VH-VL binders against Pre-rRNA-processing protein TSR1 homolog (Tsr1). Designs and how they scored, part 35

Target 1, 166 residues: Pre-rRNA-processing protein TSR1 homolog (Tsr1), of Drosophila melanogaster (Fruit fly) (q9vp47r84to249)
Amino acid sequence: APFLVCLLPMHEQIDPMSALEILKSCDSELVVENSPSGIVYINLPRFKQRFAFVTPPVGRGNELIALDYLKVCDTTLLLTTAAFGDDEIFDRWGQRIFNMMSAQGIPTPVVALMDLESINPKRRPAAKQAAQKVISKLLPEEKIMQLDTASEALNVMRRIGGQKKR
Below, E stands for the ipSAE of ESMFold2; O stands for the ipSAE of OpenDDE; V2 stands for 0.75 times the mean of E and O plus 0.25 times the DockQ between their complexes.

## First folded at step 15 (VH-VL; framework fv_nisevokitug)

Design a115 (from a106 with heavy chain R30K K56R T103Q I111Y; at its last look DockQ between E and O 0.89; V2 from the best seeds 0.81)
Fold by OpenDDE, look of step 15:
Structure a115 (fold): chain C 166 residues (1-166), chain A 122 residues (1-122), chain B 108 residues (1-108)
Amino acid sequence: as target 1 above (166 residues)
Amino acid sequence: QVQLVQSGAEVKKPGSSVKVSCKASGGTFKSYAISWVRQAPGQGLEWMGGIIPIFRTAYYAQKFQGRVTITADESTSTAYMELSSLRSEDTAVYYCARSPELQDTNFYFDYWGQGTLVTVSS
Amino acid sequence: SYELTQPPSVSVAPGQTARITCGANNIGSYRVHWYQQKAGQAPVLVVSDDSDRPSGIPERISGSNSGNTATLTISRVEAGDEADYYCQVWDQSSWYYVFGTGTKVTVL
């Protein structure tokens, strides 16, 4: 059975499909299949693994639905962005859903930082550190993973594929 | 054993709506997709749409967009299909069918309800 | 739209082999599933993923798929095999579950 992965934006303005497109670029040999329900299946022969990606609805009123997604998934990939500034790593939605995740005892997620390449190169180190600082306060043992390039996508896929399946 | 039991036959006037139910038993409900497929008299099978209850998101064939609503109640393991603005051409046997879509790329229907005849006539 | 074409009817004598074809452009790149529908009954899955056989389905029913044609084969046909048969695929391009036109199998 494939790894069921929940793509969870920590900001309402983050498009999870953007993240998925980056992930799809990680290997030229991967095979993508789209299900009727919108689940995206990725077969990655390089890792001898299959993945299934789902994206819950986000925003106010969708918290409980999102939690149901998280409960059935094998792992969760939290999506963050550097594009909105150092003080907008999580918006109100992201903070709420994260608190709810913690309260429900959902396993520790993988955290991805997107759009680092979109900011001034001189500011990128500081931006990454700022994002890591926010994540470290919430997840003390978690290191943020960049998700802008194909090589970074491969690392993310390796990380989530290496997790214990529920 | 998995069973899908549908509600009884319906007779409707043009312009009205019909809501058909499909109760699942003998297996997990929330992690399987339930689709609705209809068959006009003497005709083939036509897919209308489906839902995965745990995700609460329905998806529809383009032909029925805006006219069909598919819902699910996890507490009763029941899926529903409501078709509005009925026409004589909507006269058909309507089937609910289960697919193990969430388990893998299994885009087939492994169990079917007994069918519900909906007759639309003036 | 993607369309699956089947012969309208196939006649076969008891004990013989019935072959039902399902034709479409590059159907071999799809996973084809087959259903049996007896008169007045709901369809029953008899072959999944081109050639997999669900539990309870006899071994004399088999499927294959290559090129532009998928085939359901029923060997040693019995009276009870008289039914309509439908092929089916999921088409991502049209986002539609596509069923074949159906084939009526008559046992002589």
Scores: ipSAE 0.852, ipTM 0.931, lowest interface PAE 0.6, mean pLDDT 95
Fold by ESMFold2, look of step 15:
Structure a115 (fold): chain C 166 residues (1-166), chain A 122 residues (1-122), chain B 108 residues (1-108)
Amino acid sequence: as target 1 above (166 residues)
Amino acid sequence: QVQLVQSGAEVKKPGSSVKVSCKASGGTFKSYAISWVRQAPGQGLEWMGGIIPIFRTAYYAQKFQGRVTITADESTSTAYMELSSLRSEDTAVYYCARSPELQDTNFYFDYWGQGTLVTVSS
Amino acid sequence: SYELTQPPSVSVAPGQTARITCGANNIGSYRVHWYQQKAGQAPVLVVSDDSDRPSGIPERISGSNSGNTATLTISRVEAGDEADYYCQVWDQSSWYYVFGTGTKVTVL
């Protein structure tokens, strides 16, 4: 019974495989298994936690399929990026799928911010704050979590694993 | 009680196509994988591909890529496998089989259909 | 390209033990599953995840897996155990469900 997690890009240019690679680095003892259909299982023996990650197709025209993924999952990890500026935390696709997710009553997601380390160091605090402001308007109770390093990935995995299973 | 019921035997000419159905009952259809496995007379088992209906995307063994189309209809709990450009070596019993890919990391087939004999001859 | 080799046949007297091997390099790192196929019938899962029995499978049917060999063991063999037996793994490196070559068990 692994915790089933949807990796959902909130910007069409986000490659969810990049997020998955960072998540796979979170613990030296973790075990990865790939299913025939492309589900990625991550077992964290040290924490006695098991996860299954699925990645829906994204972009215009994929909204209904993505919603079906979201409905079957225990939780969703929303993927955002600092790479394209403060006004690109959600692109048009991200705004559309989030509105549909909210209308369907899908459980509150965990939100990750990637690529902050690619930003000029002087701008990083402002970029992080701007991303949090965007997220706070849509998800008032959720703190954005950085996802650039192995230790940050572990924090994300523990946050996911602590959520209520469906 | 999970049950997979397949369509009846077919006799086909070389170059034609065949479409085999697999109706599931007694369990959740859309979140389980349905795979297709064939067995030529006196031979072993050969995996062809599968689908998890809720994901709407089939996946195929490399040998069959381009010749096999696997689909599912959630409203009727039925999976389909269509094999095109039939040759005599495609004569086999075709099974559908269920796998709990979404629920577990043990990738096996817990329930099998009764099989559909497809005979390809002139 | 990953192949699972089984002996073509195993003969066993009633009440004795049949052992069916499934050989491959480092098969112990895989989860091995076993199917029974009686003449003219569909396969039936009898062992999953090396050693787990589905509901309805008697405890006299068991499995093990280590090193280069997985083994299905049928203790106190009965006439009803006559069947073909197949091992199976999922091999993510070749992205393929691999079935063993099959073993016909004959009860003497």
Scores: ipSAE 0.715, ipTM 0.873, lowest interface PAE 1.1, mean pLDDT 91
ESMFold2 (binder alone), look of step 15: mean pLDDT 90; pTM 0.923

Design a116 (from a106 with heavy chain G27V T103Q I111Y; at its last look DockQ between E and O 0.79; V2 from the best seeds 0.74)
Fold by OpenDDE, look of step 15:
Structure a116 (fold): chain C 166 residues (1-166), chain A 122 residues (1-122), chain B 108 residues (1-108)
Amino acid sequence: as target 1 above (166 residues)
Amino acid sequence: QVQLVQSGAEVKKPGSSVKVSCKASGVTFRSYAISWVRQAPGQGLEWMGGIIPIFKTAYYAQKFQGRVTITADESTSTAYMELSSLRSEDTAVYYCARSPELQDTNFYFDYWGQGTLVTVSS
Amino acid sequence: SYELTQPPSVSVAPGQTARITCGANNIGSYRVHWYQQKAGQAPVLVVSDDSDRPSGIPERISGSNSGNTATLTISRVEAGDEADYYCQVWDQSSWYYVFGTGTKVTVL
């Protein structure tokens, strides 16, 4: 069975499909299949693994639905962005759903930082540090992973694929 | 033994709605997709839409968008298909069918219900 | 829309081989599945993923797919093989489960 991954935006304005496009670029031998249900299956021969990506609905009123997604997935990839400033790594939705995740005892997720390349190069180190600071307060042992390039996407895929299935 | 058991035949007036049920047994209901496929008398098979119960999100063929509603109740392992604004052309046998797509991108139907005849006549 | 074309009918004598074709542009790039539907009954999956045989399906039934044609082959045809047969694919381009037009197999 494929490794079931939940793409969870931590900001309502984050398009999870943009993250998925980056992930799809991680390897030239990658094979993508789109299912009727909207699940995106990725076969990554390099890792001898298959992935299934799902995206729950986000925003106010969709918290319980999102949690149901998280409960059935093998892992969760939290999507954050540097594009909205250091004070908006998580918006209200992101904070709320994260608190609910913690309350439900959902396993520690992988955290990806997107759009770092979209900001001033001189500010990128500081922006990344700011994002890490926010994440460290919520997940003390978690290191944020950049997700802007194909190489970074490969690293993210490697990490999520290395986790145990539930 | 996997089995899909559908509700009985229906006779409906044009403009009304019909709701057909499909109860699954002998397997884990929530991790399989359930689709609805209809067959008009003497005609071929036509896919209408489906649902994966664990995600509670249905998906539909474009032709039926806005007129069909597919739902699932995990507690009873039952899927439902409601078709509204019925027309004479909707007269058909309606089948529920299981797809094990979550297991290995298996986009086929490995088990079928016995079918439900829906007759739309004035 | 993606369309799967089948011959409307195939007649075969008992003990002979029936071949049902399913034609479409570049169908060989799809995974084709086949269903048998006897009169008054629900369809039954007889071949999946071009050539895989589900449990309980006799070895007499096989499938192949290449180029623009998928084929269901029924060898040593029996009276019980008389049925309608449908090919099927998932087409992500049109986001539709596509069924073939169906083939009525008559055992003479």
Scores: ipSAE 0.830, ipTM 0.924, lowest interface PAE 0.7, mean pLDDT 95
Fold by ESMFold2, look of step 15:
Structure a116 (fold): chain C 166 residues (1-166), chain A 122 residues (1-122), chain B 108 residues (1-108)
Amino acid sequence: as target 1 above (166 residues)
Amino acid sequence: QVQLVQSGAEVKKPGSSVKVSCKASGVTFRSYAISWVRQAPGQGLEWMGGIIPIFKTAYYAQKFQGRVTITADESTSTAYMELSSLRSEDTAVYYCARSPELQDTNFYFDYWGQGTLVTVSS
Amino acid sequence: SYELTQPPSVSVAPGQTARITCGANNIGSYRVHWYQQKAGQAPVLVVSDDSDRPSGIPERISGSNSGNTATLTISRVEAGDEADYYCQVWDQSSWYYVFGTGTKVTVL
């Protein structure tokens, strides 16, 4: 069976397909297949790992459906972005779904920060630290992982694959 | 011990709709795909669409988009297929079939319902 | 528009071997599945992933897939093998489960 991963945007403007394209770039020999229901399977032969990525609907009114996705998945990759400033790491949707996720006792997720490469290089450490502050309030044990490049995608894939399977 | 039990045969007039049920037993319902496949008299098998109940969102073969609605009720472990604007060429046996889509990436149908004959006549 | 073409019928004597072909361009790059459908019954999966046999399917039923042809082989045919047989793939380019045209196996 593949390792089932939920790609959960913490901001309504995040397109999870953008994250998925970066993850697909982590290895030149990976194989991608799409299921009838739109699940994206990634076979990573170098590590003997197969992943299945699912993406819930997001935004107001989708909280219960998204929670059902979280309950069936082995782990969750929380998607955040630096593109909209330090006060937009989680938008209103992201805050609501995270609160519901926490109340249900779903396992600690992995957190990715995208679009840091779109910021002035000298400001990137400060922007990353600001995002980390937001995450540390909610997930004290978790470090934000950058997700802009193929090397960063490989690190994220290793972290996800190291999580416990349900 | 997987079993898919479908509703009984239907006779319908052109322009009406039909809703066929498929009750699953002996297996977890919510995380398995349920597809609908039809077979016109003397013809082969034709996929219509499916749903993974926990994801709520159905997906359809292009030919049937706009005429077919597929739903699932987790509380009763039952999937439904509703075909609207019926024509005589929709006369067929309609099967539900299970695919272990989340559990296996080969995309096949491992269990089938007994079939439901839908006859569309004037 | 990916189509899987099968011969419409195959006649075989008991104890002999039936070979049912499923033809399409580059079908060897797909995972092919096979179903048996006896008269008045629902289809039953007999081969998955080109050559894997579900539990309860006798070893004399086997599959292969390469190039432009997938083949279901029934060795030592018996009367109970008389049925229609369908191949099937998932084709993500057309987003469609494609079934073959079907082959009626008659046991003489």
Scores: ipSAE 0.626, ipTM 0.848, lowest interface PAE 1.5, mean pLDDT 91
ESMFold2 (binder alone), look of step 15: mean pLDDT 89; pTM 0.931

Design a117 (from a106 with heavy chain A58P; at its last look DockQ between E and O 0.83; V2 from the best seeds 0.73)
Fold by ESMFold2, look of step 15:
Structure a117 (fold): chain C 166 residues (1-166), chain A 122 residues (1-122), chain B 108 residues (1-108)
Amino acid sequence: as target 1 above (166 residues)
Amino acid sequence: QVQLVQSGAEVKKPGSSVKVSCKASGGTFRSYAISWVRQAPGQGLEWMGGIIPIFKTPYYAQKFQGRVTITADESTSTAYMELSSLRSEDTAVYYCARSPELTDTNFYFDIWGQGTLVTVSS
Amino acid sequence: SYELTQPPSVSVAPGQTARITCGANNIGSYRVHWYQQKAGQAPVLVVSDDSDRPSGIPERISGSNSGNTATLTISRVEAGDEADYYCQVWDQSSWYYVFGTGTKVTVL
């Protein structure tokens, strides 16, 4: 069975397909298949692992649907972005859905930070630290992972595949 | 054992709608894809669309877009297909069938309902 | 508009081998599944993923797939094998579950 992963944007402006494209770049031997319902299957032979990525609808009114995705998945990849400043790691949608997933006892997610490479290089360490500080208050055991490059994508895939399957 | 049990045969007039039910028993409902496939008399199999109940958003074959509505009710483990603006060409046996889409990439139908005959005549 | 073409019928004597073809451009790159439909009954999956056999399907029913042809093979045909047979793929290019045109197997 594939490792079922929910791609959950913590900001409405994050396009989860952008994250998928970066993840698909992690290995040239990677095989991708799309299901009838739009599930993206990724076979990563190097790790002998198969992944299935699902992307819930986001934004106001989609909270219950998104929660159902989270309940059926083996793990969640929380998508955050540096593009909108240090105070926009979670927007209002992200805050709402995180509170709901915490109340439901959803397994600890993996957290990705995208778009750090779009920031002035001198400011990247401070922006990354600020994002980590936000995440540490909510998920004390989770270190935020960059997701901008193919090598970073490989690290994220390895971390996801190392989670305990439900 | 897993079974899909469909509602009984229906006779409908042109221009009306029909809603066929498909109840799952003996297994997991919410995480399997439920598809609808029809077969006109003496004809082959034609996929209409499907739904994964927990994801709630149905998907449709292009031919049926706009006339078919597929839904699922997790509390009763029942999927529904409603076909509107019926024509005589819609006379067929309508099957529900499931696919283990969340756990398998082969995308086949491993369990089929018994079929529901819908006859459209004046 | 990916189409799976099957011969309309195949006639076979009991004890012989029936071969049912499913033709399409580069079908060997697809996962092909096969269904048996006896008169008045729902389809039953008999082969999945080109050659895998679901539990309860006899070993004399087998499948293969390469190039432009997938084949369902029924060895030592019995009267009970008389049915319509359909191949099927999921085609993500057309976003459609494609069923073959169907083959009536008649046991003489």
Scores: ipSAE 0.577, ipTM 0.837, lowest interface PAE 1.8, mean pLDDT 91
Fold by OpenDDE, look of step 15:
Structure a117 (fold): chain C 166 residues (1-166), chain A 122 residues (1-122), chain B 108 residues (1-108)
Amino acid sequence: as target 1 above (166 residues)
Amino acid sequence: QVQLVQSGAEVKKPGSSVKVSCKASGGTFRSYAISWVRQAPGQGLEWMGGIIPIFKTPYYAQKFQGRVTITADESTSTAYMELSSLRSEDTAVYYCARSPELTDTNFYFDIWGQGTLVTVSS
Amino acid sequence: SYELTQPPSVSVAPGQTARITCGANNIGSYRVHWYQQKAGQAPVLVVSDDSDRPSGIPERISGSNSGNTATLTISRVEAGDEADYYCQVWDQSSWYYVFGTGTKVTVL
């Protein structure tokens, strides 16, 4: 069975499909299939693994639905962005859904930071540190992973594929 | 053994709505996709839409968008298909069918209900 | 829209082999599934993923898919094989489950 991954934006303005496009670029031998339900299957021959990506609805009123997605997935990839500033790593939706995840005892997710390359190069180190600081307060042992390039995407795929299935 | 049991035949007037049920028994319900496929008399099979109960988000064929509503109740292992604004052309046998979509890229229908005849006549 | 074309009918004598074709552009790049539908009954999956046989389906039923044609083969045809047969694919381009036009198999 494929590794079921939930793509969960921590900001309502984050398009999870943008993250998925980056992930799709991680390997030239990658095979993608789209299911009728919207699940995106990725076969990664390099890792001898298959992935299934789901994207729950986000925003106010969709919290319980999103939690249902999280409960059935093998892992969750939290999507954050550097594009909205250091104070907007999580918006109200992101904070709310994260608190609900914690309350439900959902396993520790992988955290990805996108759009770091969209900001001033001189500010990138500080921006990354700021994002890490926010994540460290919520997930003390979790290191944020960049997700802007194909190489970084491969690392993210390796990380999630290396996790134990539930 | 896993089976899908549908509600009984319906006779409807044009412009009305019909709601057909499909109850699953003998296996897991929430992790399989349930689709609805209809067949007009003497005609072929036509896919209408589907739902994965655990995700609760239905998906529809473009032809039926806005007129069909597919829902699922996990507690009763029952899927529903409601078709509104019925026309004579909607007269058909309606089938629910299961797809092992979440287990892999299995986009086929391995179990079918017995069918529900819906007759639309003035 | 993506369309699957089948011959309207195939006639075969008992003990002979029936071949039902399903034609479409580059259908060989799809995974084709086949259903048997006897009169007054629901369809039954008889071949999945081009050539896989579900449990309970006899070995005399097989499938193949290449180029522009998928084929369902029924060897040693019996009276009980008389039915309508449909091919089916998932077309992600049109986001639609596509069924073939159907083939009536008559056992002479």
Scores: ipSAE 0.826, ipTM 0.922, lowest interface PAE 0.7, mean pLDDT 95
ESMFold2 (binder alone), look of step 15: mean pLDDT 91; pTM 0.941

## First folded at step 16 (VH-VL; framework fv_nisevokitug)

Design a118 (from a112 with heavy chain T103Q; at its last look DockQ between E and O 0.85; V2 from the best seeds 0.80)
Fold by OpenDDE, look of step 16:
Structure a118 (fold): chain C 166 residues (1-166), chain A 122 residues (1-122), chain B 108 residues (1-108)
Amino acid sequence: as target 1 above (166 residues)
Amino acid sequence: QVQLVQSGAEVKKPGSSVKVSCKASGGTFSSYAISWVRQAPGQGLEWMGGIIPIFRTAYYAQKFQGRVTITADESTSTAYMELSSLRSEDTAVYYCARSPELQDTNFYFDIWGQGTLVTVSS
Amino acid sequence: SYELTQPPSVSVAPGQTARITCGANNIGSYRVHWYQQKAGQAPVLVVSDDSDRPSGIPERISGSNSGNTATLTISRVEAGDEADYYCQVWDQSSWYYVFGTGTKVTVL
C-alpha cells in the first residue's frame, strides 16, 4: 500500500501544488498517476515505494475537513514558506489548524520549508533558523526540511518512506 | 458483506430535478469513492461523477458539469446524486458504485447498488 | 475522446470458450476492468487491472491486455454466463471513466 501523505499548508497563501511539483521532480523515473478524486499517486522505483498525496482545502471554515483528511493519512507534510517573513511561518489558519491537530494527535509530521531560494542568499540561514525556532516550539523533535530542489524533494520522500504507517 | 442500497424508482417531468440516494452498509463508507453511473434503456454504461465522503469533494464528468450534484453524509453512510433540468434523454437506471480509489490506484467499481429507474416524461 | 470498442455480440456453445475483445489505441497502456451484467441486474466486477480476479469470481473467467486489445476470456461457458459484458478504464487525459460499448454473450 502507498504512503498516504497529506499536504497541509501552514499558510493560506501557500500553494500545495507547488510543493507537489517539486516532489515530482525528485526522480526522473518516478511514475505519476492521477485519480478521479484528485489523489496523486507517485511510484518511486528508486525506493521501491509508492506514495499518495492529498490536499485538503485550507482557510477559515475548512478546519474540520482538514482534520478528516488527516484521519486517513499516514503522514502530514506541513508546508511552510520563507517567502512571507520570519513572523509569517504560520499564519492564523496554520496556527489554528495546528492547534486542532495537536489536540487530536498529528499523524507523523514532517515539516517542509519552501521558497528559501527565493529570498536573499545572505538572509537564508537566518530565515531557516527562524523557521526552525518556530517549529521547535511546536514540534520539539522535528527538524525542518528544505523543499526547493529535486534533491531536497528526494530527501523528503526518503524520510516519509522511512516512517511507520498508521 | 458490504452492500449499496438505493432509493426507489422516480417519475419526473421535464425541467424538474431528481435526487437519488445510496446507502452503504456492512463496511466502511467514508474512505471509499462513490460514483454514479447511469444506463439508458438498451444502452451502455455512462459515468456521471463521484465523491469520497471523507474528503467531501465531488468530481464530475464534463457532460454533467453544472447539472449534477453529488453529496455524501458520513453520519448515515449515504451518498446522493441530484440531477436537475431533466429531459427525456435522462431516462435511465442510475447506479451508485463503490471504488477503492483511496486505497491504491484502483480505478474500478467493485460494489454496485441495485439501481434506480428514473423516468422523465411529459 | 477515448473510446472502447467491443463486438456487439458473441455466441458460444456450452462448454466452449468465449472471448470478448475491447479495442482502443494503446489500450495496453491502461488497466482494463471488466463487468458482467445479467438481464435486469447491476453490473458485477469480474476482472480488474487487466487480469486480476475478484473474490468469488470463477477461475474460468480471465483477462488479458496488450497492444490495442484487451480480452475477457470465459472458458467452459455455462448458461449462467449469458450476460452483457463491459470493459472499462480510467482515462486521466479526459478525466473520465470510460466504458466499452458492451458485448452481449449468448449461450447457444
Scores: ipSAE 0.889, ipTM 0.942, lowest interface PAE 0.6, mean pLDDT 95
Fold by ESMFold2, look of step 16:
Structure a118 (fold): chain C 166 residues (1-166), chain A 122 residues (1-122), chain B 108 residues (1-108)
Amino acid sequence: as target 1 above (166 residues)
Amino acid sequence: QVQLVQSGAEVKKPGSSVKVSCKASGGTFSSYAISWVRQAPGQGLEWMGGIIPIFRTAYYAQKFQGRVTITADESTSTAYMELSSLRSEDTAVYYCARSPELQDTNFYFDIWGQGTLVTVSS
Amino acid sequence: SYELTQPPSVSVAPGQTARITCGANNIGSYRVHWYQQKAGQAPVLVVSDDSDRPSGIPERISGSNSGNTATLTISRVEAGDEADYYCQVWDQSSWYYVFGTGTKVTVL
């Protein structure tokens, strides 16, 4: 059975397929399969782990269907971006769905920060720190994981695969 | 054990539509894919499309795009397939079948309904 | 348009072995599943993932898959094995569940 992961954008402008392409780059022996319904399976033979990624619709009006995705998955990868400034780590959609997720008792997610390497190098430490502060207020024990490179993707995949499966 | 029970046989005229139901019992419905597969008399099996009920979005074989509508009602554990603009070549037994798509990457049908004969004639 | 070709029929005497082939280019890279369909009945999964047997399926029914041929083998054939048999794969390149052409097994 694969580890079932919800890719949840915390900002409406995040394209979860961009995150998925980075995750697919994490290992040269990685195998990808698409299901009839469009679920993306990633097999990592080196680590004897299999993942299934699903992506809910996001934005106003999709809160209940997104919650159903979250409830069926083993865990959630929260996708955040440095691209839109420190006050846009969660947009309004991200804040709404996180509040609903927390109220429903969904297991603690893994948090990824994308696009840090696309901003001014001098701003990167401050941007990462600001994102971490936002996340620490909401998830005190969770460290943001960068997701821009293949090696960072492998770290994310290993973190996900080390979690409790339902 | 999980069972899929389908609605009864239908006789339809060309140009009409038919809606077949598939009720699941004895197990989880919402997170399994329900597909529709038909079999014309003396012929093989032909996949039409499916749905994972909790995701609410159906997907279709290209041949049937635009003629088939697949839906699910979680509260009654029932999936539906509606085929429109019926022709005599749509005469077939229509099966619903379960696939553990979220649980397994082998993409097979582990449980089948009993089938619903749809006859299209004048 | 990936096609799975099966012989239309196979005749075997009781107690003998029936071998049902499912042919396609590079089918060995797919996971092949097999269904038994008795007259007037729905298909029943008898082999999954090339060689795995679901609960309740007798061990004399087995499968293999290599190269361009997947094979369903029914050893010690009984009258109750008389049925149509279909192989099946999921083909993501055409986004289609492909079923084989079907093989009618007749027990003499």
Scores: ipSAE 0.670, ipTM 0.856, lowest interface PAE 1.3, mean pLDDT 91
ESMFold2 (binder alone), look of step 16: mean pLDDT 90; pTM 0.935

